# Designs tried in a protein design chat: VHH binders against q9y6x5. Part 434

Target 1, 379 residues: q9y6x5
Amino acid sequence: LPPKLLLVSFDGFRADYLKNYEFPHLQNFIKEGVLVEHVKNVFITKTFPNHYSIVTGLYEESHGIVANSMYDAVTKKHFSDSNDKDPFWWNEAVPIWVTNQLQENRSSAAAMWPGTDVPIHDTISSYFMNYNSSVSFEERLNNITMWLNNSNPPVTFATLYWEEPDASGHKYGPEDKENMSRVLKKIDDLIGDLVQRLKMLGLWENLNVIITSDHGMTQCSQDRLINLDSCIDHSYYTLIDLSPVAAILPKINRTEVYNKLKNCSPHMNVYLKEDIPNRFYYQHNDRIQPIILVADEGWTIVLNESSQKLGDHGYDNSLPSMHPFLAAHGPAFHKGYKHSTINIVDIYPMMCHILGLKPHPNNGTFGHTKCLLVDQWCI
Short names: E, the ipSAE of ESMFold2; O, the ipSAE of OpenDDE; V2, 0.75 times the mean of E and O plus 0.25 times the DockQ between their complexes.

## First folded at step 19 (VHH)

Design uj8 (framework vhh_8dlx_2; at its last fold request DockQ between E and O 0.87; V2 from the best seeds 0.87)
Fold by OpenDDE, fold request of step 21:
Structure uj8 (fold): chain B 379 residues (1-379), chain A 121 residues (1-121)
Amino acid sequence: as target 1 above (379 residues)
Amino acid sequence: EVQLVESGGGVVQPGRSLRLSCAASGFTFSRYAMHWVRQAPGKGLEWIGNIYHDDSTYYNPSLKSLVTISRDDSTNTLYLQMNSLRAEDTAIYYCARHIWGEARHDAFDYWGKGTLVTVSS
């Protein structure tokens, strides 16, 4: 039988939550599998970009999902959570579910993973759920496991997405121990449900399961605000994205806009597009705006009338607070092995290997994950 | 203080048209994208569509042929034109302000109180 892989994402699960909170079910999952303690995600550290990086192995500049809010100046199209269905935004890359779907005697399934309800390169998963936040985890899990267990052609790759603990992280802030403990307990219980369901269906021993996340969460405060309106008049630019990485589209001379913003705050770096640090791999895409503002960790870029959150993400991808984790279980993975760090783009070539797929050109390094896999040499 | 106030709702017969308005205040309306959403009795929130600062519009594919969103920045007003109303269009309609950079949750930071639209014979 062809290998099967289920990729699960709990949005906004910061890596160090594993150290600071109790996860009985997840820990059991890890004991029987592998753990990567820190996953260095891609810049910017936002939901759509990082989820797409996981399944493409590409930096954001390469796969074209460069933010949760995007604007293309040539076509004058806008991208946001509410309008993410246009293949125009996704077609700069080929996600793994498409690659898998195009293979003989294979199909893909998806429960609300970003991009999975969009025909990409004229291909959509054989089984998918349109995104609906009101749909329970149970229903998503039921659909995924049904498809994994009883489909023809067989589902060999499936994705499952859940919005927590990201939503709660935004609401409460990651440092709210009381509320976050409650939230994270629920997440652990959901993992328990997942494992139990797989065992009940007889999938547990044969299914490869990856549990990961797209980014972490940092604590925000009303005392750490950067108000753009204090630095520049709104008539001089269009705001494409706000915090913590603002995307600025000048309405006047770019240099003038830059000069008005460059000293706006000591806690914000202002970059012309060509001056964006190379380490971000966030330059070579037309969807990246002419000027970006990058707030320091824990600082929030605001407008006069903007709302505030107690937690946020999107910051420098080198910050530990932005890093998620990866745990995995199944026949492809060792048992009881822990690894320190990988890059989020490394997940793609690993998944391709597990599934026996030829990977598209990508930025991942398969060598970084060899120690996780039973069929590979660990140096 | 940011405020959104919907108006124009009421009882209408099937097949009729209705235009809803949303009066915005307390913020620079012209630089924000605005959304219309609705909630029918016993159902979840349904996204209708949005309009950006440049008047570009996006719609729920299931509703696209039935609705038109527009805005007047000079009066800080958002509009929802609905045509050929059906019983299933009965709902509370809300206007909401767009928030940048959000995904899968909290796509809006401010809401109106809503206006009830009842489509009945």
Scores: ipSAE 0.905, ipTM 0.956, lowest interface PAE 0.5, mean pLDDT 96
Fold by ESMFold2, fold request of step 21:
Structure uj8 (fold): chain B 379 residues (1-379), chain A 121 residues (1-121)
Amino acid sequence: as target 1 above (379 residues)
Amino acid sequence: EVQLVESGGGVVQPGRSLRLSCAASGFTFSRYAMHWVRQAPGKGLEWIGNIYHDDSTYYNPSLKSLVTISRDDSTNTLYLQMNSLRAEDTAIYYCARHIWGEARHDAFDYWGKGTLVTVSS
């Protein structure tokens, strides 16, 4: 039987929180396993795109979840967190739980990871929870561990998603030491609970566990606003996404819209789709709109209103503030090893290797993660 | 300042229909998607559905056949039509303004005060 893997995400966990805050439980987890100090994620550095990149190994233009807010002009379909269930959006890729459960004698389980309550390629996770933010971490963990222990065919791949520290990072900003210390302490306690539950249930020794995140968080301010309505009449375009990467669908000539926007702020880059920097790998999908606006770190694009956020993400993926971490423990992983960086798309082929799955075509490089694994040459 | 004001709630008998309204002010209503959400006594929030600027609608699958959402951009008003009301439809009904680009938390930036609908006989 292949090894088992639990993939855990704490949303919005900025990599340098590990250096700036105390995590006794997470540090114990790392000490007995591996740490990747920075994971370079994909642009745009938003939740749905990066969670799907982890489980597909693909850039956003290739997997089709290009933002948390999308519009398809041909079908006239809208996508948002509230209406994310149409497989149309997800079907441009095959996530690892689909590949896993299509193998002989294997099941997949999911507690709230984005997309796991959608029948992607007519396949939904074998065991799953419909997304509901009111469900506690403890209930999510209880369901995952029950499924790992009590399923036929056995669950060999499981996911667990938690909304913090992202929600609090938006509310307080990453620089609010007092509030973020309390939030991050609670998250560390949840990691302690996770490890304790796995030990008590006899799962700890045979289960590979990855704890990671989708992106970081940067400080915002009411002094760093870009008022889009000051630059262009709202009747000239449809707004598909706002901040910090705005997606603009022109209603008048595209060049006229571009010219009205290009000098809107020195703290915002305006790109025609064909001019988006190649390093973003963010051009070749119809869901990417004809014009995007990319705010500088810590700047917020607004519509003649104040911003309610003190922290945000979605910025340029070269920014260290946008980078999460990855920690892992289990029989597939070394003990006490620290690695500087990998790309977020590298996680998928590594997970496929651990599970004995043939990866679909992807953008990851298995060689980048070899040093984390006991069965590989680290050269 | 952004304001959302629900109206049309009250006590109704089972089997009747009810139309709720949400009056919007302080922002350009026609450019925003708008949502209806309800909270039954002792329960969490339940998303009912939304309507986009182009009148595209999406509904909670469990409520899809029971409700209709519409909007009138000329009066900045959002509507919820509910038919064949049942005791389990007793809840506070809120309208809420869409946030672009959020996922898994804080899906709405402004809420109305809510209007109570009580279905009893």
Scores: ipSAE 0.837, ipTM 0.930, lowest interface PAE 0.7, mean pLDDT 94
ESMFold2, look of step 19: ipSAE 0.812; ipTM 0.917
ESMFold2 (binder alone), look of step 19: mean pLDDT 84; pTM 0.841
OpenDDE, look of step 19: ipSAE 0.793; ipTM 0.904
ESMFold2, fold request of step 21: ipSAE 0.823, 0.816; ipTM 0.925, 0.921
ESMFold2 (binder alone), fold request of step 21: mean pLDDT 83, 83, 83; pTM 0.832, 0.833, 0.833
OpenDDE, fold request of step 21: ipSAE 0.902, 0.903; ipTM 0.955, 0.955

Design uj9 (framework vhh_8dlx_2; at its last look DockQ between E and O 0.76; V2 from the best seeds 0.71)
Fold by ESMFold2, look of step 19:
Structure uj9 (fold): chain B 379 residues (1-379), chain A 121 residues (1-121)
Amino acid sequence: as target 1 above (379 residues)
Amino acid sequence: EVQLVESGGGVVQPGRSLRLSCAASGFTFSRYAMHWVRQAPGKGLEWIGNIYHDDSTYYNPSLKSLVTISRDDSTNTLYLQMNSLRAEDTAIYYCARHIWGESRTSGFDYWGKGTLVTVSS
């Protein structure tokens, strides 16, 4: 019987929500499985980069999805959520669903994980949904469970993506206890529905399930704005990405652009590409622009306008507010074990181990996850 | 202060062409990517396409041969050319301003009230 894995992401689920809100269904899931209390993600702490890091085990500079907004000067190609389907952007790495799909007598399925509706290396999962935010969690789950139960060759790796609590975190901010309590209760109910559906279909005992997220969320304020237009004329550069990590392509001398920006705000760090801190692993890719601006936690870079967001993410990956959690249940995992931390890139080699796949070269360390797994000696 | 005003809608027969306009004000139009989106009766929003500051265009694959997006930065105007209109193209058509670094949970920050296009015999 080949091992099976379902990877689930709830976008923007900050690790400390588990401590500050009630999750009866998720806590029952954890009680019967494992918890990693916080996962150190990759810089920049944005959705597309971190989802791709989970499934490739690579830093952003190595997998090539370096932001939610990118520009390639040679081909003059643009990347955004609306325009994310050109394989050009995704082909610098091999995600786990491609490796799994290419195995004899196996296939992959996907419900809207970033990149799964793109033919990466001319390969797409046999079963997938084109991204559509209007499709309910129930419909995504029903498709995934149908494919896990009724496919030949069998689906052994499946993904499921959901947009909350990120959408509400942006709208209300993580400090809005009343609205976030309501939002997070709905998410816990969805987790309860997921577990109940798997039990009713006879999948629960033999399917490995990982529930995780890509990043957290920090509180923003109209009192914490950095007005970029006050520091530099917009005609001197092309803006590739804005906040909280701005990507600046100079139109004039790069040093002049840097000098206009370096004293713009004490709440923002300005880096020439070669001066980006090594700990970010965010330097060695042509898609990283010559100058980046990194706002301090809770600060928003704006273009002479107010901000509509009350919560945001993308900040320094050392910040606890940027860290998600990971929970897992299934035959590969211990029951009732809690672990303090792993790196988000460690998830990929662990998943490869569970599925019996040879991992591609990556930045993860299998040893960091050994204590979660029943077949390993904990070191 | 940011305003987007669509125009050029109306009743049109199947097989005809129609050009919609979007007048922009209250921001530096030339630095933003701009989008066209539509909503058919009883349906969700459907992305049509966008155009970047450098005139690069990207289209919904299901519509890419039927529509053309252009812009005139000197008049702050965005255009949608639609050809060979069909009954299923009946919708309210909106222009929208791009959000920098948008993702699955970030949408457009400004869009107009829309202009109705009705395709009927």
Scores: ipSAE 0.769, ipTM 0.898, lowest interface PAE 1.0, mean pLDDT 93
Fold by OpenDDE, look of step 19:
Structure uj9 (fold): chain B 379 residues (1-379), chain A 121 residues (1-121)
Amino acid sequence: as target 1 above (379 residues)
Amino acid sequence: EVQLVESGGGVVQPGRSLRLSCAASGFTFSRYAMHWVRQAPGKGLEWIGNIYHDDSTYYNPSLKSLVTISRDDSTNTLYLQMNSLRAEDTAIYYCARHIWGESRTSGFDYWGKGTLVTVSS
């Protein structure tokens, strides 16, 4: 039988939640599989960029999804979570489900993973759900498992996406033990449901399952605000993205805009595009605006009339609070093995290996995940 | 205080057209993208479309042919023109202010109380 892989994402699942909260179902999953404790994600640490990095193995500058909100100055197009269906934004890379479908006797399925309801390179998943936040996890799970079990050609790669604990993290902040305990318990229960469903269908022993996330969450406060309107008149620039990484499109001379912003706050770094630190791999794309502002951890960039969240993400990808985890189970993976850290772009070559796919050029390193796999030598 | 107030809803017959308005106050309207969303009875929120500060518009593909969004920054008003209304278009319609950088959790930070549109024979 051809290898099968299910990739599951719980949005905004901070890695250290595993240490600070109880997850009996997830822990059982881990016990019978592998755990990567920390996954270093890509900058910026936002949902669309990081999910696309997982399935392409590319940094954001390479795959072209550089934020949740984007603007292309040439075409004057906008990208947002409400406007993500234009292939223009996705076609700078080839996600793994497209690669998978180009193989004989294989198909892909998707339940609301970013980009899966868009024809990319004129290819869309054989089975997919249009994004709808109102659709329950159960319904998503039922569709995915049905496709995994009954499709012809067989579904060999599937994705499943869920919006929690990200939404709750934003609302309550990650340090709210009472509310986050409740939320995370629900997540663990969903994992339980996933495992139970797979067992009931006879998929559990033969299906490779990866459970991961795109980013973490940091605590924000009303006492840690950076108000741009106090530093620069709004008529001097167009705001493309706001917090914690603001994307600035100057309407006047770029240098003048920069000079007005460079000393706006001691808790915010201001970069001209050409001066963005190399470690971010966030420079070589036209969709990155001429000026970016990067707030320190826990600080929020605001406007006079903007709303505030108690938790946020998008910060420096070296911050532990921004890091998700990765757990995996199935015939390709060891049992009871824990690994400290990998890069999020490393997931792609691993998945390609599991599925027997030739990977497109990518930024991942297969060697970083060898110890997770039973068919590889681990030094 | 940010306020959004929808108006123009009511009972209409199938095939008719309706224009909704959203009056905005308490913020610099011209600097924000605005959205229309709706909620049918017993269903979740459905995104209709948006208009950016540069007047570019984007629509739900399922509704694109039936709706037009426009704005007047001089009066801080957002509009939704709906044509060829059907029974399934019965819903509470909301205008909402765009929030930057959010993804799939909440693309809006403020919305109005909504206006009810009932399409019935």
Scores: ipSAE 0.608, ipTM 0.836, lowest interface PAE 1.1, mean pLDDT 95
ESMFold2 (binder alone), look of step 19: mean pLDDT 83; pTM 0.833

Design wk1 (framework vhh_5j56_2; at its last look DockQ between E and O 0.76; V2 from the best seeds 0.83)
Fold by OpenDDE, look of step 19:
Structure wk1 (fold): chain B 379 residues (1-379), chain A 127 residues (1-127)
Amino acid sequence: as target 1 above (379 residues)
Amino acid sequence: QVQLVESGGGLVQPGGSLRLSCVASGFTFSGSDFTAIGWFRQAPGKEREGLSDIYGSSESFTSYSDSVKGRFTISRDNAKNTVYLQMNSLKPEDTAVYYCAAGEYIRGSDHWQYDYWGQGTQVTVSS
């Protein structure tokens, strides 16, 4: 039987939540599997880019999903959370569910994972749900497990996505222990439901399951705001993305716009596109705008408007507050093994190995995950 | 089809209390973990301000702005599809039109989006 893999994402699950809160179900999952304590995600540390990096093994400049809000100057198209269905945005890379279906006589399934309800390279997941936040976790889980169990050709790769604790993290901020405790308890209960469902269906022993996230969450405050309107007139640029990494499209001379912004705040770095630090791997794509502003951790870039969020993400990917975790269980993984850190792009070659797929060119390093796998030598 | 109807506003003295109600029709707000009902207010010459919201399908999660914390309490009756805002220790500064709104959280967003609004109810706090 071909190996099967379920990839689960809880959006905005900061790695250190595991240290600061109780997760009896997740800890049991980890106890019987493996844990990577910190996953260094890709810059910018946003939902769509990082989820696509997980399933492509590529930096954002390579797979082309460079933000949650994008603009293409040639086609004049816009990408946003409410406008993400155009294959134009996704076709610069090949996600693993497409590879899974094209390389073997296999099927893929998806519940709400970014990009899964879009035909990419004229291929869409064999089974998928159109994105709808109103669909319960239970319903998503039921569909995924049904497809894993009853499909022909068999579903060998499946994705499951949930919007918490990100939604609440934005609302409460990660430092709200009272409210976040309740939110995270619910997440742990959902993990319990997942495990129970898999056991009830007889899938648990043979299914590889990865539970991870795309990014963390940092505390924001009304006392840490950067108001762009104080530095530059709005008529001089188009704002493509705002905070914490602003994407600026100048309407006047780029240098002039840059000069107006470069000293706007001591808590914000301003980069011309060609001067973006190499470590971000965030330069070689036309969808990256001519100027980007990067706020320091916990600072929010605003226009002449008040911010309502207490938590945010998208900051420097070297910040621990931006890092998610990865846990895994199944026949491909060791039991009771913990690893300190990997890069988020390393997940892709690992998943390809587990599924017996030939990976597309990617930025991941298979060697970083060898110690997690029972069929590999760990040196 | 979706409608929100506020009630309970009026004139009250400083230190007094009011209870606002928001009846939702056309949808069930407790049916999703990512649907919220929120209370907003707008005073003359000021920007609309978010005050409080409630969400969650089974367990209720609430939030409050600093301006109303400790004084206002949001609650809901699922059977009546109604959300309440209990306002205590009212101040003249609380004078405004109060709105309830229905919203949702969407993947890839950084905020809850409110798309449906009530007509508003006037609250006046004056001696």
Scores: ipSAE 0.913, ipTM 0.957, lowest interface PAE 0.5, mean pLDDT 96
Fold by ESMFold2, look of step 19:
Structure wk1 (fold): chain B 379 residues (1-379), chain A 127 residues (1-127)
Amino acid sequence: as target 1 above (379 residues)
Amino acid sequence: QVQLVESGGGLVQPGGSLRLSCVASGFTFSGSDFTAIGWFRQAPGKEREGLSDIYGSSESFTSYSDSVKGRFTISRDNAKNTVYLQMNSLKPEDTAVYYCAAGEYIRGSDHWQYDYWGQGTQVTVSS
């Protein structure tokens, strides 16, 4: 009776993989639904920030998850992949699953989406899995479908997260067609399994499903390294995050640190916080450090050592290589419609509309996604 | 606890072949898509070098360094919880201690991290 939505992320799924590789199952999904060919994500183009932007509709400076590695000078707290469950970091915004499950006769379920195992504003997803990369896609899907089918109050919003193609993208790089074609074929098979499972359980016709990603991937090389130790002694600063956007907390005079870095490499932009370009919407949060370094596409900032990555992300969000896609199917969506681009922050108000939720103040524009929805005038 | 034991090293002539084995205990390869077993080597006076790895739960994904592509082949036998490195067309430059290691993909740091290492097995290529 109430509308239902499943939000699925395949981490690091670059938009143009759809044009450069074969996806019979995903293309069937798109044929009976909608496609947004390019989603312009938020700067920095990293996993935790962009996943939180999808579910809050906010730029990183506004939701407070400004990187995968963060430091708060007042509390002296650190955020990282192994230290991400302190609600302190997440409490600057209200994600959609919290808003959803506080409604009458509704609950939320989650399989590994960043933040869903954290009690944000003292509210944790009604059903959730603690993050564990060892849990198979099949088990994640089984839990999600069990919760969608058997919960009281009913699960009306669910999330599902998978680490590919990001993991293999970092190992091979997006230009390794032989290896990436095998990885992407496996992901397409998982999408086929997802659709088949939903059909077998009688969920397919009345469940809205969004398949999207947080960012893309660009090719890296041992020939494109920026050695930070060659420009500045590590004793002059605290390194909060390294590459491709380094976050620098000076230990000495900030201007001296800036001056040592500004000519370090022609392939790196150095910004004082107040000089960060306005188009990044990446300035107004205490977790953004006084100096950031932004590597050019395909360049890696290192501390006098080799990099083992052949692919990376986190770069300028204007780069097409950083952009994911969005596909959707279900009663709320048109069939066979393709749309050029939206902003990643636009996904949140669209999801709130589908679920009948009042959106919190956000940076998304509902009008950008109207043409995807059957109940909206597209003109 | 995770343990890795290498075997199959020894003395071989240039152009010859060896097959290294890495037997794992304390975990199962097919338990995670994001667990990898890799082969590394270290020659005297040189830095440790990554050669090849294999990951995936049921379907195997492999990578090779440029120094060994076409000569070395990584494979695994899930029933024996064992990973192999078939080394063909061996050269004196392949002389080193060879290590296997187990690692996992870490989404927040965007890299594969190898935390469990074997004791190593010596390979010597000499006439």
Scores: ipSAE 0.785, ipTM 0.910, lowest interface PAE 1.0, mean pLDDT 93
ESMFold2 (binder alone), look of step 19: mean pLDDT 81; pTM 0.825

